# Ledger of designs, part 301: VHH binders against q9y6x5

Target 1, 379 residues: q9y6x5
Amino acid sequence: LPPKLLLVSFDGFRADYLKNYEFPHLQNFIKEGVLVEHVKNVFITKTFPNHYSIVTGLYEESHGIVANSMYDAVTKKHFSDSNDKDPFWWNEAVPIWVTNQLQENRSSAAAMWPGTDVPIHDTISSYFMNYNSSVSFEERLNNITMWLNNSNPPVTFATLYWEEPDASGHKYGPEDKENMSRVLKKIDDLIGDLVQRLKMLGLWENLNVIITSDHGMTQCSQDRLINLDSCIDHSYYTLIDLSPVAAILPKINRTEVYNKLKNCSPHMNVYLKEDIPNRFYYQHNDRIQPIILVADEGWTIVLNESSQKLGDHGYDNSLPSMHPFLAAHGPAFHKGYKHSTINIVDIYPMMCHILGLKPHPNNGTFGHTKCLLVDQWCI
Key: E = the ipSAE of ESMFold2; O = the ipSAE of OpenDDE; V2 = 0.75 times the mean of E and O plus 0.25 times the DockQ between their complexes.

## First folded at step 14 (VHH)

Design ga40 (framework vhh_8dlx_2; at its last look DockQ between E and O 0.01; V2 from the best seeds 0.00; counts 0 for: pae E 6.4 > 2, grease 25.9 > 24.2, SAP .747 > .668, placed apart)
Fold by ESMFold2, look of step 15:
Structure ga40 (fold): chain B 379 residues (1-379), chain A 119 residues (1-119)
Amino acid sequence: as target 1 above (379 residues)
Amino acid sequence: EVQLVESGGGVVQPGRSLRLSCAASGFTVSSNWMGWVRQAPGKGLEWIGDIYVGGSRFYNPSLKSLVTISRDDSTNTLYLQMNSLRAEDTAIYYCATGKDYYSLAFDIWGKGTLVTVSS
C-alpha cells in the first residue's frame, strides 16, 4: 500500500493555545504521534505566504507569494484575498500537490488550501474544492475522505484547510479567554470528528496526518495605533498593503518618502528594500515594494485614528505570538514524541520524504525533522 | 507577584528516589504550563519535562523512565519524582513557567534546589 499523507491546517492556531487550553482530542492525537511545540514561520506572518511556504519549502521571496496583497509593476497586476486566481502569482514555485500527481499512479486532493483552486504550471489538484468559506468542515472532510478512499489512481496527498481559530482570533482577540475557550473547544471537537471518521473508513492505520497552522495571533488595542496619515500625505505613495506590515510604492523620489516616514512612530520600523534585515529572507522579489513599514507587536497601522481589529497577525516572525505548532500521527511518525522547534519551511522536505518524492530546491532542512520519523536515526 | 520556590533537594545515595517540590504563588499551578530543568556542575541547562494546562506531560527521552511530573492544586505545588538516581543526576533543579499567555519558553524560574547523588 503506497504511503498517504493528509495535511490539515487550522488557520491562526497559536502554539501556546495547545499549552493553555484543554484539547482532549488533539492531545490524544499527539499521545499516539508527535508534537512540534513551536514552528517558526516565514516573514510576513500572513495566511497566503505561510500556507504556500508549507507546501513549497521556500521563503516568500523565493515562492513569490510575498503578502496577502501584492502589486507587480511590470505586468500591473494586483493580488488580494478576493483576487487570487491568476496563475501568474503562484507560478514562481511548484507546490507539493503538483509534484505528487505528476508521479505515475498518483493523484492529489484539496479542500480549500490556499492555491489549490488555481492551475499552477498548468496543473491543478486532481480533486479539489473551489474556495468557499460557507462550506462546513464536515463537508470538506467528507470530500477529502471520499477522494482518499475511492480514487483511481489513488489520492496519496490531500490537504484540508479551516478558517478557525484565525477568524475568531481577529474577532475577539486572543486574550478573550471565555470566547477563545469556546472556539478552541469547537476546533478540538472537529479534530475528534476527523479522527473518528478516518477510523470508521479504515484509513487511520495507514494514513499519515499532519495537523498544523500558518501563524498565531496577537492582541490589538485602540491604545496602540500608528496613524500613517499624520506622517505622510496619501498623494506621495500608493498603498499596496497596510497592517501590520505596510507595503509602500513611492509616487515621488523614494528617499523623500522614506525620510517622511522614518520618524513616524517609535513603534514602527521603516525599511528601504535593501535594508530589510537579512534574517527575514524578504528582499529578493520584485513584488516586495521599495519601502516596508513593520509595526511592533500589537500595534496597528491605520489611515485614521481608529481600528476595528481586536487581534491580528503579520508581525516579525521572531515573535512567539506569531508561531504555530505541528502535530502528526501515522505509520511514518514516532509515537509519544515531543520536539521543541522547526522552521515552517522544514515541513516540505519532510513531506516529500514521507511520500517518496524528490523535493524541488528549497530552504528547508530535512535534518530538523528527522527525529519525528521512524525510519530515521535521531542524533 | 509570581514566585516559584523549589525544595526537597539534598544528598542522596545512588539508586534511591527523591521527590522535589515547587511551591507556586501568584497563580494556580494547573492554570499555567510548567516544567522542570536541571543544570549539572559545569554544564548547560537540560530540560527534564513539562506539564500542560490540560494535564498532558512530556519528558526528555533520556529521562522518560526515571522521572514523573505531577501537581496538586490544593497545595499549589508542582512535583518532580526521580527514581534510581545516579551520580550524573547531581544538579541544581529548577521549576519554571511562562510569564504570559503566549510564552513558548520558560521565563519565570525558581531559585533552584541542589541534588547531590553520592555515597
Scores: ipSAE 0.109, ipTM 0.612, lowest interface PAE 6.4, mean pLDDT 91
Fold by OpenDDE, look of step 15:
Structure ga40 (fold): chain B 379 residues (1-379), chain A 119 residues (1-119)
Amino acid sequence: as target 1 above (379 residues)
Amino acid sequence: EVQLVESGGGVVQPGRSLRLSCAASGFTVSSNWMGWVRQAPGKGLEWIGDIYVGGSRFYNPSLKSLVTISRDDSTNTLYLQMNSLRAEDTAIYYCATGKDYYSLAFDIWGKGTLVTVSS
């Protein structure tokens, strides 16, 4: 049988949740497969950028989804979670489902993975669900498994996305053990449901399944706020993105705006675009604004009219609180193997290998995942 | 010992609704997947639907619009709600579960309850 791969994302699943909470179903999944304990995601550590990095193997500056909210100064277009359907934003890269679908006798399926309901390079997934947060996991799972089982040409790559524990992390904060225990229990149950459904359909033994996430979550507080209005008049700039990484488009001289912001808070770094640290790989794209503000972990950038959440993400991608995990099971993977760390961009070349696809140029390193795969020598 | 006992069957007129119950003992209904199967006279077993531990429910496509599976943890009972019953829905209805969470077969069955749809 041709290799098949299901990529599952539970949004905002912080890696250390696995150590602090019980996941009997996920642990069983891991026991029979592999675990990467920490995945270093891309900067900024937000949903759209990191999900696109997983499926392209590219840093944000390269694939062009540089935030959940973006502005292009040339076309005057805006991108947001409520305005993400324009292929203009996605066409700077080729995601794996497009590559897969353009192969002979293959098709792709998607349940609400970012970008999958948009024609990218004039190609849209053969099977997909329009994003709707009110659609249950059950319905998403049902559609994905149906497509994996009954499609012609066969679905060989599928994606499944779920909004938890991110939404709850924002609402309760990751340190709320009572509420987060409940939420994470539910997630583990859903993983159980997924495994059972795959077994019931006879897919389990031949399907490669990756369970991962895009980012973690850090605890925020009303006591850790950075109010920009205290530092600069709102008329002097346009805000493209707010927290914890603010994207600033000056309406006056950039240097003047920078000087007003550079000392705004000891808990916020202010960068001119050309001075953004190289380690972020967040510079070489026109969609990155002239000035970015990066709040320290747990600090929230606000305006007077803004509200804050009890948990947030988007911070420095070197912070452990921002790191998700990766677990995998299937014919391509070892059983009972644990690995310490990989980069999130490393997932793409691995998936391409599993599916027998030629990868597009990417920033991933296939060597980082060799130890996970049965057909590779682990050195 | 694990036991399943179906109830709620009987004679019902076409177009009516009926709710079947499955009382479980020896285990918690929410701790395992459970399902409903029926057997019409002279026919083989037909799968109706399943409910998994996480709450996900899957149905036979031919019956999906007419059936709903639910469970009550407080009473440790599985339910099958059937609407708009037809003569062809006449069958013995069975509640079943696997021996464990990862079982792929109905290992444990109730004795069944007869549903007769007739005018």
Scores: ipSAE 0.530, ipTM 0.828, lowest interface PAE 1.0, mean pLDDT 95
Fold by ESMFold2-Fast, scan of step 14:
Structure ga40 (fold): chain B 379 residues (1-379), chain A 119 residues (1-119)
Amino acid sequence: as target 1 above (379 residues)
Amino acid sequence: EVQLVESGGGVVQPGRSLRLSCAASGFTVSSNWMGWVRQAPGKGLEWIGDIYVGGSRFYNPSLKSLVTISRDDSTNTLYLQMNSLRAEDTAIYYCATGKDYYSLAFDIWGKGTLVTVSS
């Protein structure tokens, strides 16, 4: 029977939460599986970009989902994370569920993973739920496990996405121990529900399960605001994305806009597109604007108003606060193995290997994940 | 020691609703999965549904529209809400749980509460 894999994301699950809070269900999962303590995500450290990097193995400049809010200079189209199901935005890469359906006579299933309710290269996940944040974890779990158990052709790749702890991380900030303790206990209990349901259905022993996240979270403050309106009049530019990475489309001379911005705040770096640091791999795409502003960790870019966010992400991907973790269990994985770090783009070629799929060209390195896998020699 | 005590049974008219309670002692109801099972006179056990640690609920498909399982963690009590009761719902209703979180079987049962649906 073909190998099966369930990929689960808990949005905004900062890696060091594992050190600061108790996760009895997740720790039991890890004890009989593998843990990668830090996953170095891609820049910018936002939800849509990183979720698409996990399933394509590509940097944002290559897969085209470069932010949660985008503008394409060639086509003049605008993207918002709330409603945009135009395949145009997603067609610069081939996600793993499309490869799974096209290379093999197999089905894919999706409970809310970003992009799975969009036809990409004329292929949509065989089973999917239209994105709706109000749908309970219970309903997502019921659907995904039903599809894994009862589908013909078999569902071999399945995804499950949950919005927490990201929503609470934004609301309370990661330093609010009382509220975050409650939220993280609930997440751990949901992991318990997932494992228990898979066991009850007889799926657990033969299913590969990956639990990961797209980014972390850092503490923000009303004392750490950058007022963009104090730097430049809005008549000089169109704002494509605001914080903590602002995407600036000049309405006038680019050099004039850059000069007004470049020394406005000591807590923000201002880059012309061609000067964006190479280490970000965030330059070679028409959706990356002519000027980007990158706030320092914990600083919020605002338009002459207060920010209500006590936590945020999107910052420099070298920051440990932006890193998620990866845990995995199943027949493909060693038991009780801990690994320090992988790149988020490495997850895609690993998943392709587990499923027996030929990966599309990607930025991941299969060698980085070999030590996690029982059928590989770790050297 | 783990003890489960069901209550709320009795005679009820067809078409009415009834809520059964299961009081747990010796463990925290939210630390383990729990379920409801019934046995009609002269019949075998019929699974009604389960609630897991995180609150996820799974029901017998034939009963899903007629029942709701819930719990109150502050009173350490499990509930079964039954709506649109029919004569065929006449049964002894049991609250049950596994011996631990990882058990896949009902190892611990209450003594049951009788529900009679009659006019």
Scores: ipSAE 0.588, ipTM 0.853, lowest interface PAE 1.8, mean pLDDT 92
ESMFold2 (binder alone), look of step 15: mean pLDDT 83; pTM 0.833

Design ga41 (framework vhh_8dlx_2)
Fold by ESMFold2-Fast, scan of step 14:
Structure ga41 (fold): chain B 379 residues (1-379), chain A 119 residues (1-119)
Amino acid sequence: as target 1 above (379 residues)
Amino acid sequence: EVQLVESGGGVVQPGRSLRLSCAASGFTVSSNWMGWVRQAPGKGLEWIGDIYEGGSRFYNPSLKSLVTISRDDSTNTLYLQMNSLRAEDTAIYYCATGKDYYSLAFDIWGKGTLVTVSS
């Protein structure tokens, strides 16, 4: 019988939350599985880009989901999270559920993971839910476990996405210990419910389960704002994305726009596209705009207004505050093993190995994750 | 000693609603998984649904639209709300839990409460 994998994401789960709060259910999961303490995500450190990197093993410039809001200069198309169902935006890569369905006549199942309600290369997840944030964790879990037990061809790859603790991280900020403690306890309780449900259905011992996230969260403040209207009139440019990475499309003169922005704030780096640091792997795509602004950690770019956000992400991917973690349990994984760091793009080739799939070309390195796996030699 | 005491049963007319209660002692309902099971006269046990520690609820698909499980942590009580009762819902209703929150079986049961749906 083919191996099975359930990939679970809790959006915005910063890695160091594991050190600063109690997670009894997650700790029990890790005790009999593996923990990667830090996952170095891709730039920009936002939801859609990083979720697509997890399932493709590609940097954003390669898979084409370069932000949560995009403009494609060649086709003149606009993307936002509300318009995510156009296959055009997702077709620059092949996500693992598509590969899973096209090799070995297998099925995939999805509860809300970004891209799973879109036909990509004419292939949509065999079982899926149209994105709706109002659908409970319970309903998502019920559908996933039903599909894992009652599918032909068998569901071998399943995904489950949950919006917390990201929504609360934005609202309260990660330094609000009272509110974050309450939110994170609820997340841990949901992890407990997940494990209990899998055990009750007889799935637990033979299912590989990965629990991870796309990014972290950092504290913002009304004292750390960068007002773009103080630097440049909006008649000079079209704003494609705002904060903390602003995507600027000049209307009249790129050099003039750049000159007005480059000395605007000591807490923001301004790059012409060709000058974006190579370490970001954020340059070679038509959806990356001619001028990119990158705010320093905890600084918010605004248009002559206050910001309601007390926490945010999207910042430099070298920042520990932007890093999620990865925990896993199942027949493919060692028990009680801790690993320090992997790259988020390494998750894809590891998952392909577990499922027996041939990976598409990707930016991950299988060697980085081999020590997690029982069938690999790790010296 | 962990004890479960069901109440709220009785004779109910078809089409009516009824709420059963399960009072727990010796443990906290919010820190354990709990469920409801029924047994009609001369029939086997039929699972109704469970509520897990974190609040996730799972129901028998044939009953999902007709029942709701909830808990009140302040009174340490589990509830089963039943709507649109039919004669076939006549049964002894049991509240049950595992011996600990990681148990996969109903190890601890109440004595049950009888519900009779009759005109």
Scores: ipSAE 0.151, ipTM 0.664, lowest interface PAE 5.8, mean pLDDT 91

Design ga42 (framework vhh_8dlx_2)
Fold by ESMFold2-Fast, scan of step 14:
Structure ga42 (fold): chain B 379 residues (1-379), chain A 119 residues (1-119)
Amino acid sequence: as target 1 above (379 residues)
Amino acid sequence: EVQLVESGGGVVQPGRSLRLSCAASGFTVSSNWMGWVRQAPGKGLEWIGDIYYGGSRFYNPSLKSLVTISRDDSTNTLYLQMNSLRAEDTAIYYCATGKDYYSLAFDIWGKGTLVTVSS
């Protein structure tokens, strides 16, 4: 029987939530599986970029989803909302579900994972749901498990995406113990529902399940604002993305715009595109704007207004607050093994190995995940 | 001691709606999975649907447009809402739960409540 894999993402699940809250169902999952305590995500630490990095193994400059709001200087197209279904934005890489369908002639299934409702290189996930945030976790789970059992060719790769705890992290901030405790308990209960459903359907023992996330969350405040309007007038530039990484497209002179911004706030770094630190791997793409502003952790860039966000992400990917975790269970994985850190781009070649797929060239290193796998020698 | 008591059955006319209740004692309805099963006269058991402790609900595909399972944790009660009732919905309706978390069988059953759909 071909190996099967279900990849589950809980958006914005900061790794250290595992240390500060109780997760009985997730802990039971980990007890008979593996835990990677920190996953170092890609810059910028945003939803669409990191979800696409998980399934391509590429840095954002290579896969082309460089932000949740983008402008492409070559084609003059604008990605103005996160439900944009133009394949143009996604075609700079080949996600694993496309490889799964084309290389092995198997089916893929998707419940809301970013990009799965878009034809990429003329290939759309065999089974999918059009993105709609109002669809319940139970409906997503029901569809995924139905497709895993009732498909021809067989579904061997399935994805499931859930918007929490990110939505609540933004609304309440990660330091709101009362509200975050309630939200995280609900997520743990949903993990329990997932495991029980897989057991009830006879899928649990033969299915590889990965539970992960795209980024973490940090506390923001009304007293940590950077007012961009105090530095530069709107007549000088077009704003492509605002906070905490601002993407600036100069209308007139790049040097003049840069000079007005570079000393505006001690809590913001201002980069010309060619001066963006190499460690970010955020430079070699036409969708990365000529000037990029990077706010310090917990600081929000605003346009002469207050911010409603009590939590945010998008910050420097070296920050532990931006890191998610990865837990996995199934025939491919060891039982009761803990690993400290992997890079988010390492998940893709690991998943290709589990599914028997030849990975496209990628930025991940298979060696980083070998110790998680039963069929690999870990020295 | 875990006990389940169904109520709300009776005679109902075709096309109408009916809500059944299952009062639980000896455990909390949100701490375990629960389900509804029915048995029509002269037929076997037919699974209607389940609600897991996290609130996720799974239904028999032939019935999912006609039924809704819910619970009220404050009254420790499980509900089955049935809409557009037909003669073939005439059955004894049971609520049931597993012995413990992740039990894959209904180990604990109520005594049932009779629903008769006729005019």
Scores: ipSAE 0.444, ipTM 0.797, lowest interface PAE 2.6, mean pLDDT 91

Design ga43 (framework vhh_8dlx_2)
Fold by ESMFold2-Fast, scan of step 14:
Structure ga43 (fold): chain B 379 residues (1-379), chain A 119 residues (1-119)
Amino acid sequence: as target 1 above (379 residues)
Amino acid sequence: EVQLVESGGGVVQPGRSLRLSCAASGFTVSSNWMGWVRQAPGKGLEWIGDIYNSGSRFYNPSLKSLVTISRDDSTNTLYLQMNSLRAEDTAIYYCATGKDYYSLAFDIWGKGTLVTVSS
């Protein structure tokens, strides 16, 4: 029977939470599976970009989801509404569920993973749920497990997305041990529920399960604000995205806007598009604006207002606070193996290998993940 | 040592609601998963739903809109709320749990409570 894979994301699960809190259910999962302690995500370290990088194996400049709010200079289209179902934004890449459906006549199932409720290259996930944050984890899991057991062609690739601990990380900040302990315990309980449900339905022994996240979280403060209104008037530019990476579209001379911003704060870097560091792989796309502002870790860019966020993400992807982890269990994976670091773009070619799919050209390196797999040599 | 005692069964008219209780002793309901199972006369066991230690609930899809499982941790009691009862809901209702969180079997069962739905 074809191999099956369930990919689960807990949004904003910072890697070092694993060392600072107790996760009995996740620890049992890892004991009989594998753990990658750090996953180096793509820049910008935000939800939509990184979730799409996981399923395409591409940097943002290549897959086109370059931020959670975007403007395309060629077509003049705007993206800032999570209910916008325009395939235009997602069509610069082919996500794994599309490849899964087209190469082997297999089905895909999705519970809320970003992009799965949009037809991409005229192909939508065979089974999916329209995004609705009010739908419980239990309902998402129930739908996924029903589709895994009762589909023809068989569902071989399934995704499950959950908004925590990101929402609480923003509200309380990652240094609030009391509130974060409570939130993370609930997530561990959900992982326990996931394992128990898969066992009860006879899926556990033959299903590959990956638990990962898109980014981490860092502590913010009212004492660490960058006020753009103190440096430049709104009449000079259109703001496409604000914090912690601001996307600036000049209404007039780019050089004049750059000169007004470049010395505004010692706590942000100001880049002309061609000067964005090569290590970010964040330059070669029409949706990347002519000027980008990158705040230092823990600093928030504002427009003459205070920020209520006690935690945030989007910062430099070299920061350990921005890194998630990856845990996996199933017939494809070793048992009791720990690995230090992989790149988030490496997940896609690994998943293609597990499913027997030919990957589309991508930025991942299969060699980085081969030590996790039972059918590979780690030499 | 672990004991489960169901109560709340009886005769009820079609379309009405009924709540069953399951009192647990010898273990804490919030520390393990628990479920409800029924058996109609002359038929096999039918799973109704589960509640896990976390409070997460999973239901038989054919019954999901008609039932709600809940618990009261302070009284160590599990509940099954049933709405829009039909004649085919006539059955003995059991509460059950596994010996541990990862047990795939209902190892511990109550004695059952009879629900009769009649016109």
Scores: ipSAE 0.000, ipTM 0.326, lowest interface PAE 14.2, mean pLDDT 89

Design ga44 (framework vhh_8dlx_2)
Fold by ESMFold2-Fast, scan of step 14:
Structure ga44 (fold): chain B 379 residues (1-379), chain A 119 residues (1-119)
Amino acid sequence: as target 1 above (379 residues)
Amino acid sequence: EVQLVESGGGVVQPGRSLRLSCAASGFTVSSNWMGWVRQAPGKGLEWIGDIYSSGSRFYNPSLKSLVTISRDDSTNTLYLQMNSLRAEDTAIYYCATGKDYYSLAFDIWGKGTLVTVSS
């Protein structure tokens, strides 16, 4: 039978939660598998961009999902949650489920992973669920395990997405130990449920399972606000995205807008598109706006208002608070191995190797993940 | 001493509903994984579904529209609600529990309750 892989994402699972809270079920998973303590995600450290980077191995400027809210200057189209199913936004890359279906006579299955309910290059996941945040983890897992066990031709790649602990991280902030402890215990229980379900269905011993996340979370405060209205009037620009990375489309001369913004706050950096640091790999795409504002960690950009967010993400990807982890178990992976750091774009070529797929050109480096794999010489 | 005692089985007409009970003693159902399994005459064991200590419920996909598992923590009792019963549902129904989330061993079983779907 061909190798099978289940990719699971718990949105907003900051890597250092593993050191500050107890995860008995996740620790049992890791004991017989591998752990990567930090995954360096792509900039900006937001949900849609990083989920698409995981499955394409590309930086945001290359795959085209550059934010959760976007404007394309060439076509004049706007992207938001209400129109995220337009293939236009997703067609700049080929995600792994499309590769799986086009290179091999194999099926893919998806429970809510961003992009999986969209036909990308005229190819949609063989089995999928239309995105609905109200659908329980249990229903998502039941569908995925049914498709993995009973599909013909076989489902060889499956994805499962869950919105927590991101939603609670925003609501309570990562430093709220009482509320975050309850939320993270529930996540650990769901991981226990996942493992037990796979064992009960006879899938566990022959299935490769990756548990990861797209980003972390940092503490915000009403004492750390940047009021954009104090710097510049709304008549000068169109706001494409606000916080913590503001995307500014000037209505007047770009230099005049830049000059009004550049010294507005000591707690944000203001970049003309061509001056965005090369290390971000966030410049070469029409969906990246002419001026980008990047708030310092824990600072929130607002429009003459208070912020209700006690936690947020989207900040500089060099910040450890923005990093998730990766844990994996299965026949492709070593047992009891711990690795320090990989790049989030490295996950894609590793997954292609496990599935026997030829990866599309990507920004990942297979060598960074080879020590996790039993069929590879580490050095 | 840990015991599971099933009740509620019997002869049922096709198309009707039936609720089975599993009374637990010597341990707390809310702290343990519990499940329902059935065995039709001359066939192997078929898993119906389970409920974990967290309250999460998982069902055999072929049966999920026909059954519901619930738990009453105050009476330490597990339930299986079955709807639209057919002749194919004739089986001995067992409740069982394992030692932990990672165990596939049914360490503790009830003696079973017979459900016969017949006119």
Scores: ipSAE 0.000, ipTM 0.229, lowest interface PAE 17.8, mean pLDDT 89

